# Designs tried in a protein design chat: VHH binders against UV DNA damage endonuclease (uvsE). Part 2

Target 1, 305 residues: UV DNA damage endonuclease (uvsE), of Deinococcus radiodurans (q9rte6)
Amino acid sequence: MTSACEAVPQLGLVCLTVGPEVRFRTVTLSRYRALSPAEREAKLLDLYSSNIKTLRGAADYCAAHDIRLYRLSSSLFPMLDLAGDDTGAAVLTHLAPQLLEAGHAFTDAGVRLLMHPEQFIVLNSDRPEVRESSVRAMSAHARVMDGLGLARTPWNLLLLHGGKGGRGAELAALIPDLPDPVRLRLGLENDERAYSPAELLPICEATGTPLVFDAHHHVVHDKLPDQEDPSVREWVLRARATWQPPEWQVVHLSNGIEGPQDRRHSHLIADFPSAYADVPWIEVEAKGKEEAIAALRLMAPFKKD
Key: E = the ipSAE of ESMFold2; O = the ipSAE of OpenDDE; V2 = 0.75 times the mean of E and O plus 0.25 times the DockQ between their complexes.

## First folded at step 1 (VHH)

Design d09 (framework vhh_8dlx_2)
Fold by ESMFold2-Fast, scan of step 1:
Structure d09 (fold): chain B 305 residues (1-305), chain A 128 residues (1-128)
Amino acid sequence: as target 1 above (305 residues)
Amino acid sequence: EVQLVESGGGVVQPGRSLRLSCAASGFTFSTYAMHWVRQAPGKGLEWIGNIYHSGYTFYNPSLKSLVTISRDDSTNTLYLQMNSLRAEDTAIYYCARGSEYDYIWGSYEPTDLYFDYWGKGTLVTVSS
């Protein structure tokens, strides 16, 4: 409680570094589909092994740079949720000891891990096939988190936007039926178009899901002049009430490139909202990644020697 | 062979509406996010918005009251509906292929406008 109110926020790194230290390998679905079954197995074994090694390096990087929050890439294990193809699942099972070791590296370094799957995951889609693929994708992400040894609590968050606009009631209705590895880690984030914090809060309260507040999305959604608008602090506090304990609260920090209404992420964070000064965990959404974190640490409230 | 072909451009009067189409071929259109990008004469590229395979859309906030993006996966076609056209909307309009689900992680909006496949563009001229 007291530490959440008085401690300097922990800044989080998103997925990769601009430098070469943390970079993951990928494969496109079209390239993968062109491979024979034996080539698919060999390709995924090589790719998954490489990315697990990079994850161990990411833990070391975070420790070396005093980064205590890290967002895992949603695509560490491409093809893991591919319908009708169990190659990814078999390869990940084979690599289970290495995956668990990577998870322990983060835990030992004191680094909190979370995932924010891509926006194509839309649980409340009006298309049944998209709802089915979205649940499959979320289950695959939860399987990765399980394999890393991560808790099935909002300490190790699976974060989504509200999905399809105008379908909040459907979202609220389906959340209780999600598989436990997904449901117990679920968080919802407001976005700049479809779901404001005001639209998500009743869903969060009804389902016991924490609200991750994004001030930039809020400012864009409501066409506010900047992130110093009084509503920003009000939403930090209302969102905090959805977290148990409140010390686990996560918010997102980003700036627009060409002013407060530009949703494109800037390279560095030039404008740190005063409302965030006492937030325990902040994900830094900037193209500069580690460079943005380093620059931000030179600003109040982080560093003023 | 991946191909994106825009159509529907032309000369339109200020205040009128215009619908652009992009016909996609050579890939599984339904699994890809698709984007609209424009370039006004003498200016840089400006991202208009995107639509994910799910039908979920994101727009440039400066343009959200003016445009609607939709897709028809049965015909592999992407659409851009533009309303209340202004002289400053004069530009070459491009469709571009974004991310395929389950292959590459990315930001929630393009941090740059580099895509693996673009159409050749269609010119829209807004003048009296």
Scores: ipSAE 0.005, ipTM 0.307, lowest interface PAE 9.8, mean pLDDT 85

Design d10 (framework vhh_8dlx_2)
Fold by ESMFold2-Fast, scan of step 1:
Formats: structure tokens, C-alpha cells, sequence
Structure d10 (fold): chain B 305 residues (1-305), chain A 124 residues (1-124)
């Protein structure tokens, strides 16, 4: 029944560590706007250089800790998507060799990279200015992935929720017209409010976009008792069918703090759904970050005697 | 020279509380995360929780409401407080020094130093 050489799901680290090893610098829009053009350039050069160095360290951290999946922070390059200001783009261009070197460090370590832009990115908003800013933000994320040398395929995923509820048809219509650096990496994740897996699956099938299943969101959305509900395994398999190849499938793992209906992420994972045991890539969304991954490795199906 | 010595085990009735201690020597205790692990008769190792050098604690969520881990860096002592003990809590309890990071899939890969353990029997 058990084997020493048995393959297990790869657990992914999200953005940063709770320890000091992986921490990124930032600047708020208000503070940035208070700077002169020369001060803005100097500030972003310092911040971007620092964060690229931290990315290099994150690659080393992942290699040292047997982490083969890492979500890049959406705030690595502040002001890169700021409308009417090309300072960030110019600084990133200047740092292109360092950014590519950081990307090579991850690929050499066998670490798969993906990004999940923040929830304010709403491609199917009923407001044209929000749609425009959302495409700009997604394009900025894709530019970072291009700069890291990452392929324009769902192996290097740009992951979004379905956006504004009740606008699934609009989302499906918009996806084919997204810029190639975004469209070719796009994945959609079910959420606990607006889009169930059942609502996203037809959009994914129509557009060739993979579905990233989140069992916690599914349980909250459908008011189910726990993540052992039979529908969880059904959705793991239905979502897998949207991945080509199926070995690239990613799912999200998270638990509520005070039971299955709590939307707040716990520090550790108490309930590992049995339906996830054969999933190749699992992103761990717990506040404990690396500590949650380490704790999971001491539990079935990861534990060995 | 480097050693961990667990104490406080024994026979207790169901529903009662028990506090275990782990005395550390031979290393800079205050610089390392410390763990509690248990092994029930005929079963594998089960991670209980840990406490970082900063004092932050993380628990096996299945046990979080039943246990509290604390440390006294002035006496190089680690503690495990257990409440509402059940028959299934019968096990040998070990303290273990963290390697700094948990990188393996088994408890043997996770720790530099293990104590000899203390037996807890929950029986009426």
C-alpha cells in the first residue's frame, strides 16, 4: 500500500513567508505622487532592484525547502500599471537582465510560477474605466512574467476570479480579445460569492481557459457541511478536464478559521480534502504560509512513518 | 551533551488535564523553534504543534482547542498543556528541536534532535 518513492501533490507557497526570508518592499500611491519625477525614478529603481534581489532569494528558499510551486506577489513592481506614468515600465526595462536572471533561478530549481492579481481586477465590470484599468493591470502582470522568461501557457498561470456577478456572458465575450501575454496564461477560479464552478465551467469550455477549483469557496458558495462533500471530488475531476495536459492542474487549498462557512483563512490546514490526494499542484492559502506547508507534510497523504 | 528530557507523563483519567515539560541543554534554546510530537501504540508519529523562538505558536488544527504550547527561555524549558484528555490521547510524547525549517514528508526528516519521550496513559 505505501511506497518510499511514491509521488505526492506539490504544495505551493503564496507570495511571502511569515519569517523574514521572503519580504517585499512597496510604496503607496499617495507617497509616490508626492515625489518629483526624478525622485519617482530613483524610488522605483531602488524598490524594483530590492524586490528582484528578494525574488532571487525566494528561488533559493523554495529550492532549500522542497517547494516546487510559488505564487509571485501582485505588488512586486508598484506603479507599473499606473495610467499616464511610464516610470515603472522604464525602470523595469533597465533591470531586464536582473529580472530574467531571477526567473532562471526559479526554472533551474524546478519551481513553477504563477500570479493571482488582486480582487479589484474586474475584467467584466459594467464600468468602462474599470475594464480598462483591469486590462492594464493584467498586462502589467504578464509583462513581469515575460521578463522572468516564463512561457505564455497555463503552466505559468495568470489567475482571476470571474469578476462581477451576473456578467458571465460578458466575461466569455471579452476573453478572446485579451492581449496574448494575458489570454494565453489565463485561468479562472471559482469564488465564494459571485461565480460557482458550475457558472465558470461553460465560460472555461467556450474560451479554452482552465478552471482552478477552490473547494473552500465551493463549500461556502453552496453552503455545504464540509470539504468531504461528494461534489468536491466531482468538481476536481470536471476542472481537471479543462487542463491540457491534465498533469498541469492546479487547485487551491484553504480552510476557514471558525468552521467551513468562515471566509477568513486559517493559519494551518485542518481539513485536507480526500478529493485532493491525486491533484498534481496544490496552492496553499493559509496565513501560516511556509509553516502551513511544513505542517501539511507531517499529515496524510504526505506523511510517511 | 545536547539533550532533551521530557517529563510529566503518567496515568490520568479521561476528561482531566496534564502538563508535560521538556528540559533542554547543550544548545542555545532561545534561538530555536521547538515541537511536540506523539506516537500512540501501534500507530505512526503525529505532529502536535510548535513554538517559534519569537513565542508564536502553531498547532495541528485537529488538536488546537485541546492543547497549549509555551516556553520559558530563562530555564530552557518547553511545556505542553493538555485539556479534556481522551483514551485516544494515550501515547508517548516527544519534544523535538527544529532544523529551522520543515522540509521533509516525515517527522524524521523535520528535526535535528529528539527527546526520549514520556508516556501518557488515559485510562479509567
Amino acid sequence: as target 1 above (305 residues)
Amino acid sequence: EVQLVESGGGVVQPGRSLRLSCAASGFTFSSYSMHWVRQAPGKGLEWIGNIYHSGRTFYNPSLKSLVTISRDDSTNTLYLQMNSLRAEDTAIYYCAKDQGVLTGYSLHDAFDIWGKGTLVTVSS
Scores: ipSAE 0.000, ipTM 0.156, lowest interface PAE 18.6, mean pLDDT 84

Design e01 (framework vhh_enristomig)
Fold by ESMFold2-Fast, scan of step 1:
Structure e01 (fold): chain B 305 residues (1-305), chain A 122 residues (1-122)
Amino acid sequence: as target 1 above (305 residues)
Amino acid sequence: EVQLLESGGGEVQPGGSLRLSCAASGFTFSSYAISWYRQAPGKQREWVSTISSGGSTNYAESVKGRFTISRDNAKNTLYLQMSSLRAEDTAVYYCARDYYDSSGYEEYFDYWGQGTLVTVKP
């Protein structure tokens, strides 16, 4: 373990590696729908089994490379949330022992797990069918986390953006009614267009939901020159106050490709915000994945003289 | 298979207008944020505009006030109305079921169309 005076942020790997070590299989909806019921079951059994084995490999990869935070892909179990089709749910139930074993591999390696579902999940949509499908998708993600043996606390975070802009009050009203497997793990992340940290903070405070601060989104949203703007440190501290305990705080780290206003993520992190130096857990959102983590370890505050 | 098919490109004079369309199939179109990107000759692909499932819109600074993104969920179609076109707008325009500023999503689940060429000739 690191001593208190030598502790640096834990850098997190997001979903997959650039190398071949962690790569997941999938199936498109149109390919899946072309299959008979028996073929669908066989396809999902093969695919889910393969992805669970890859998850076990991801746990080993994290242990071997001293990575203690890992974001699970939102696409590990295709068709699990498909309305009117229980095939995925039945296959996942059949694979429950393997899924739990994969979860134990991460826990035994000291790796914290979280998920960030795709942006089509819009809990506060003005369309009832979108709200219903969003809750179904979130519940499917929470079911995967339950199957991995993960706690129903923000230690094992299920993270969303604020959804539809201008509907913050509706989001705040909906959160308490979410199923417990979702609600108890929920975190909210500021984004570059719809919800600033200032717009999310009252929602987080009202619902007891932690705020995951993303400095790149903040810089883009407010059209700031860079991530050394004084407001970045202010928001790191204000977001930290939504975490109980504060040592569980997660932030997101990314850089733009063509400068601070570019929404696309760069391959490596060239600019590490000084405001993040004392943040306990940092998800590294860079195209280089494990290469970006390795490069960051050569920079302050991670560099050993 | 998930498909995005762009159309409406062509040659136009500076100051002219074009409307691009993107026909989507193979997924629940209304549930996704969909974006327009473009790639000019010899340049990297750049983001142009996004419309959320709820209808919220965002634009790159270079096109703000000149381009309008919209969607018709009943027709599974995305539009980009382009006005006051400039030589610098010359590019192949792509429709994307996009990641939302998150390298964390599996990029191979994001789907791109084949593109439609827009040429603004002086």
Scores: ipSAE 0.000, ipTM 0.176, lowest interface PAE 11.8, mean pLDDT 85

Design e02 (framework vhh_enristomig; at its last look DockQ between E and O 0.16; V2 from the best seeds 0.00; counts 0 for: pae O 7.4 > 2, unsure alone 60.5 < 65, placed apart)
Fold by OpenDDE, look of step 2:
Structure e02 (fold): chain B 305 residues (1-305), chain A 123 residues (1-123)
Amino acid sequence: as target 1 above (305 residues)
Amino acid sequence: EVQLLESGGGEVQPGGSLRLSCAASGFTFSDYYISWYRQAPGKQREWVSTIYSGGSTNYAESVKGRFTISRDNAKNTLYLQMSSLRAEDTAVYYCAADTGWYDSEGSTEYDYWGQGTLVTVKP
């Protein structure tokens, strides 16, 4: 009975490094608005070009550090989703070859890419303008994903929380109508407040959207003692069932600073939940970023004998 | 108000030593990783060293073995001990602090920067 060497989970870097290796430029809306149209174009061209270059380097960094999952920053291309201003889109179109090259660098290196848009994205908002802006933002992210040459599948995930609490039915109803570049990549994640995994699961099942389970969020939400609560394993498995194939399952790993009930992410991961031992993909949400990943490599199940 | 204030810069001969300090105020210093950067005249700003919140350190290859970064959380102060200084070490040195997590705007820049202190290595 050849003990199927249970494949060690792949670890994911979230957006940037603590070190200088993977850091991106940005511009605030206020600063951008102060620029003339010509200056805006020049600024975004410079900024986007720089960020694409950095992104290309991020692929090499990930490969060199055995990081096989990388979360793209939602702020890679500021102003891309700005209402009434198409400067970002024009600039990104101009840089399409470079963006595609950067995407190929990841795929060639065997690094999976995904995105987690910001919390202000609320598809099921009770405010029409928020819904509209949310769809615009998601479409912009999807455009970036397409530009990177990434598949329109949950392999290249666009991950959202459930949005406005109490509006799960609304979310379920609107998901089928989302643009294909968004809809086909969409995943949902439980949060500490609005949506438990139990509240998301029916939506996931109804729409065919995978569930990204976050044990820390779950523990905080339900005021559990720690991530070794039996329900953690239960939800890992239930979430896995929403993935097709299950080998694509992604979970989020984080610890609280002052303990399991602390919403603030710790610098390092001190506690690796046993329930995550057989999960194929783990995004490490720690303030220490690459340092946290390196430290995890010294822990079970990652430690090499 | 958040403030980072560098000090200890000055003129030194090649082979000499200098100790820089960065005094922090207005935020929880111990929760941040802190870095030294430097910018030579006409050159881009470059990373020099980082000390993480857990106390581990990292250095640019150009300064490895010569520079030592340290912190005193009780004093909210970052240090850079520089030895075996070279002409190419001439620059304005900046301290920068960050939590390691991107802000609500998705910025990947350091949360806080100092104004810098000038180090001149001259025969």
Scores: ipSAE 0.015, ipTM 0.319, lowest interface PAE 7.4, mean pLDDT 91
Fold by ESMFold2-Fast, scan of step 1:
Structure e02 (fold): chain B 305 residues (1-305), chain A 123 residues (1-123)
Amino acid sequence: as target 1 above (305 residues)
Amino acid sequence: EVQLLESGGGEVQPGGSLRLSCAASGFTFSDYYISWYRQAPGKQREWVSTIYSGGSTNYAESVKGRFTISRDNAKNTLYLQMSSLRAEDTAVYYCAADTGWYDSEGSTEYDYWGQGTLVTVKP
């Protein structure tokens, strides 16, 4: 009947729900720095424990709503990558059994996990201090993934944009030297300004890094009429070739608010690109989150006959 | 100061109609997309409808065909025309304004929220 590549795509939830079901606690750097060392330890123990419980709840939420792809928040463990302060690392070590149990809950529910660190992580920055802090931040994210028991493969992706524009050769040169927990999980995503899929593909091919295609970014970058442009399907297929196996391919789905060139993300996905119909894993980047996933399931190719 | 002030709630019989208003001040209303949310007693807050800066609209399936969202940028006012009201529509209705930007974490927080207006559908 149908091959694996013709199966209905799995829709992924990004970090939080619009409802209260999946919400994480945080602490600002200013508030944290105002605390004594003992207060910092107590604060992070309380906060990390709470967020691990919420993460366990997120696994249950995904299972209950047939969500099999989930993006972990990069803010789960505040201060974990703070230079010169090992408090977060010590607390996370103390909570290792609870963290592994949370990861096991996702794996048992059949939920694939990945992370997309924030935009201040720029591996190919022309500033050495930014490159150093970026590797440190990526290593902290990889440590969380290790603690969850996640494989060091692109099945459990650590996803970045191409970083500093005009520095693709530098990005390609540094990737092989990244720590294994980062390098083995690394993926690159095209963006709407600095790196087109055409600019990233040679870097991905040279380094063995999968390309996560984002059609909304592509359409904005190249000023195309809409996401039904023939180049969208072409890039889905070219990106798929960077995935080993191809069944692991992830793409990003989002719509502009007021037309295809609008970079702002809509609440729901009104226009599902036909090019995505046979893509195995799709992260849904819409402000409506779980509401957008539910609405998508009422339209082709997801609609029940 | 920034404010979103809802009005127009009240009691109505099943099958009836109500028009809600949300008056905005203190920000450039026309640059924002504005949504209606509702929260019934003992239930989670749910999205109802959104209208974008250019006038495009989206609706939750439960209200599609019965509710109409609109805006008047000259008056900085958002409206929700509700018809064919059901007992299940009983809730506090909130308006919320947002810029529409999406970060890697996928923020669901709106920039501004109103205080809400109660709609009660009873025979």
Scores: ipSAE 0.057, ipTM 0.495, lowest interface PAE 4.1, mean pLDDT 89
Fold by ESMFold2, look of step 2:
Structure e02 (fold): chain B 305 residues (1-305), chain A 123 residues (1-123)
Amino acid sequence: as target 1 above (305 residues)
Amino acid sequence: EVQLLESGGGEVQPGGSLRLSCAASGFTFSDYYISWYRQAPGKQREWVSTIYSGGSTNYAESVKGRFTISRDNAKNTLYLQMSSLRAEDTAVYYCAADTGWYDSEGSTEYDYWGQGTLVTVKP
């Protein structure tokens, strides 16, 4: 039977906290390349170990704050996919027990994990070398999710936008050939310029790929008045139909800084779309992170009086 | 050189008021949104308020109704009018400027930070 206590959407934390609790160390490519091979190994061992420890703490943080959805940073393990340099892969393999333990901390706490890689990933690029590097990067992210012990399903989503505009057919054609750890987790999100939800839906249907609907992007792309436009609910439902099971549906929530057409994300969410009231999983894409989640919890439909 | 310089801090009685200023140089306010943060002794830095380039404002729940953020774009200056001050408002207050763009990581790193100005609300 359906359904429990008064269900409200689960609000997801994205990558980092504004506070110091969940902050990851990084190294730039230029700084890394200035290191000798021995220095690179030592640097990545120290950095990866530290980030796994912080990630374990993020599971505790989510549990303590009743956060049941968390987007992993795709920058946890810098240089993991660096062509011609297997130092990161070797270091991560060495740390496999610690990585698996961190993954168990999340799943034991009932926290769903997603990843949304973005930088330098364009699967449908018209440049062959970009397509090749994009598949390597996605494979490395999927390897991290495997190392965390995460299922190869959209429950543990590996999310992208549609990539190079005007190349939807090429995107649909390449998805079946992606490595299974990537393909079985892949989701696609509409953006404000290159791919509307209408352009992504046939790709998602043809490839069995879930559509993550972003109402803010939709409003900007179609120049709609705000997120209460009737098409927002229509797209929530159309996107839901691409999810199996539909209870796994994820949507993205953000507000524009200066109004509905502003692509920049606000610090807090002042306008929660009524169309999202029955969506089970929402990633909160606000600069205020945990503070934005806390503020949302004080608003309808989350606050009960 | 890009700078954010806070001023107007000081010591005040409970229930009192202060006005903080943040003078910006080396960039145009309209390219950034500007926020106030604070850090109490022994605590983590926390967000207080933001004013956006279009003039809309946002506040942490703990200061809503008591603090008012505003700006003067001609002077590249941000203000925080604080009233009904309480002991828990004691902190170093920082001004921060950011573009407001959100990558898939949702970075909260600000492009520029000020040096801070101390506000002490007497016990």
Scores: ipSAE 0.019, ipTM 0.369, lowest interface PAE 5.8, mean pLDDT 88
ESMFold2 (binder alone), look of step 2: mean pLDDT 76; pTM 0.758

Design e03 (framework vhh_enristomig)
Fold by ESMFold2-Fast, scan of step 1:
Structure e03 (fold): chain B 305 residues (1-305), chain A 124 residues (1-124)
Amino acid sequence: as target 1 above (305 residues)
Amino acid sequence: EVQLLESGGGEVQPGGSLRLSCAASGFTFSRYAISWYRQAPGKQREWVSTITSGGDTNYAESVKGRFTISRDNAKNTLYLQMSSLRAEDTAVYYCAKGHYDYVWGSYRDAFDIWGQGTLVTVKP
């Protein structure tokens, strides 16, 4: 855990490296469905075993490069949430000791883990079948976090956007009914179109859910000139109030490719918002991944010997 | 609107000195790293120097010991003091927001927010 006296933010690595060190295998649904039941079991055993080994390697990578925050890929265990097919669940159960060992490698290295499931998870959809599949997908992610030995608290965050726009009241109403492995880890992030921080804050306050502030999304949503707008610092502080303890606060850092209004993520971070200088945990959302983290560490406030 | 406006260029003899200025507007200058880049005739733009919001400086190998970058946050102004000028320092000098390029010693990402430039000519 980050000390209360530590003033410099911890920079987080997202999912994989641009280099070959952290890369995960997958299988498409179409290819998987073409397999017999025995072939499906053998395929997932091979894939899951390989990805657990890669995950252990990711822990070593983080330790070697002083990275103490890592976002787990949402695609570590393909087919785990597939409705009517329990093959993935059975394989993951069989690999439980290896999964737990990988989780211990991260905790022993002092690396905080979190997940941001796919953008198509919409808890507050107006369609019941989408809500059901979204809860199933979130539960599958929470099962992975449980298997890694991770706490059911926002220290090990399950992060989502607000989902379907104009359905904030519905989102607030359903959060208390989410399964505990999901509900206790849940965080909400503002996005560039549907949910501003102002729209999410009342939901977060009503449900005890922390707000993960993204300054780039805020700037795009409100058509602001850049991430030095005074509202950015205001939202860092308002979002911090949703975190207990405040030292657990996470924010997202990203830049547009062609200026502040460009929704596309740049390779490196050119503009570090001054409002983030005292934020304890920052996920770096740049295409350069570890290269972007290395570049950021050469500038104030990140210059650590 | 974010603007960077360079000034102070001109003609100088080899071994001479010049001081360039860059006036910033439309953003909170004190909170950003700001860089100098240059483009010599027939060459790509190259990174020259960066100063961080905290005042830390870094320089391209070709200018170390000869150029000094500084900032005045009260005036929203960046400076480049150039000494011991050489013919190869002849270039248009640009002020740019950001700190990508000093890490790799390149000019890669300066284009999104940089000014019209100021010409420095070192004539034998």
Scores: ipSAE 0.000, ipTM 0.105, lowest interface PAE 18.6, mean pLDDT 83

Design e04 (framework vhh_enristomig)
Fold by ESMFold2-Fast, scan of step 1:
Structure e04 (fold): chain B 305 residues (1-305), chain A 125 residues (1-125)
Amino acid sequence: as target 1 above (305 residues)
Amino acid sequence: EVQLLESGGGEVQPGGSLRLSCAASGRTFSSYDISWYRQAPGKQREWVSTIYSGGSTNYAESVKGRFTISRDNAKNTLYLQMSSLRAEDTAVYYCARDLEDYYDSSGYYPEFDYWGQGTLVTVKP
């Protein structure tokens, strides 16, 4: 950011609201498997149509509340990546015009979209079966992003943790071989246990993948006293260098429930790290969702005075 | 932090039984809700069973009546007793702590914390 006017960070909403405005429907695998093929098709058509309409409502909600970053749920289209069952894929193909219209609603509202697939997607697993299913799951997520009309660039991230600890070299080696819809959107996030920002940075640099810094994960991983530790600002800047352009940088914001070392995410954000004040895009990972964003807007640097 | 390591997998004939173990290191895991998941090649990862910190249990419909989840808090070990095994049970089995933090899953699926590399169960005719 070289502008004479300092911009306030854009706060991102994660998946749903605590209130009724943005809530998605689902189906469990056990219930789905109990259905006949015709019942599965009818069920997924109903669910996918409903969730696409809810996505349109989410775009309107974000516009109405000045939210310009939104994380799409990894569970929007249940059974889409179910191996050996093409029902979800066929239904999504049938709903392609509606899906694209929902994506246009977000872009027209100026809302940036990203996805953070489920934690158990492990691209660098030492188990070939897990690597295969992880690529399939990532490809299903990329298909949804394609269907929404989203660019194959880090503007529209597919974000993962580093996966299996101690397998950074294997992760770096496999990234170039990922399908383009996944590879071109890929981002890596440091976690509280397996991969520190220091472990991910050389992988990001080698593969051209942006690093999404999470200060809470960093504080837990390194057993630091709080998110005002000087290393937090250092990592914001080092992570920013992996983003081209730097104005696309995303970081994650969360707090522990019982102090800085608690891995569980709090309802509201009590401690906003000063290091984040000039970050362009901040995804708010708090159980309070829209309530957490509203509360943050009463704090510096967001407070209007 | 509790680290979990799976063991007990192997080859078994249809109708046979296996007991999987998940050994925890360090502190007692009695305060954690812990689940078994499985994944076969070319299949989606499937939830199998959960045992809650209070001792109650839950099972996927595909394994109800055949599998029993249990824990020995004194030994920091989680078990999955598998009986009446079928070819469809062939998979890598993982144990994971369920986190009641739903930011990664839109609130509909629990966030998972994987410690283990899994243990392979092959049901061969």
Scores: ipSAE 0.006, ipTM 0.150, lowest interface PAE 9.1, mean pLDDT 84

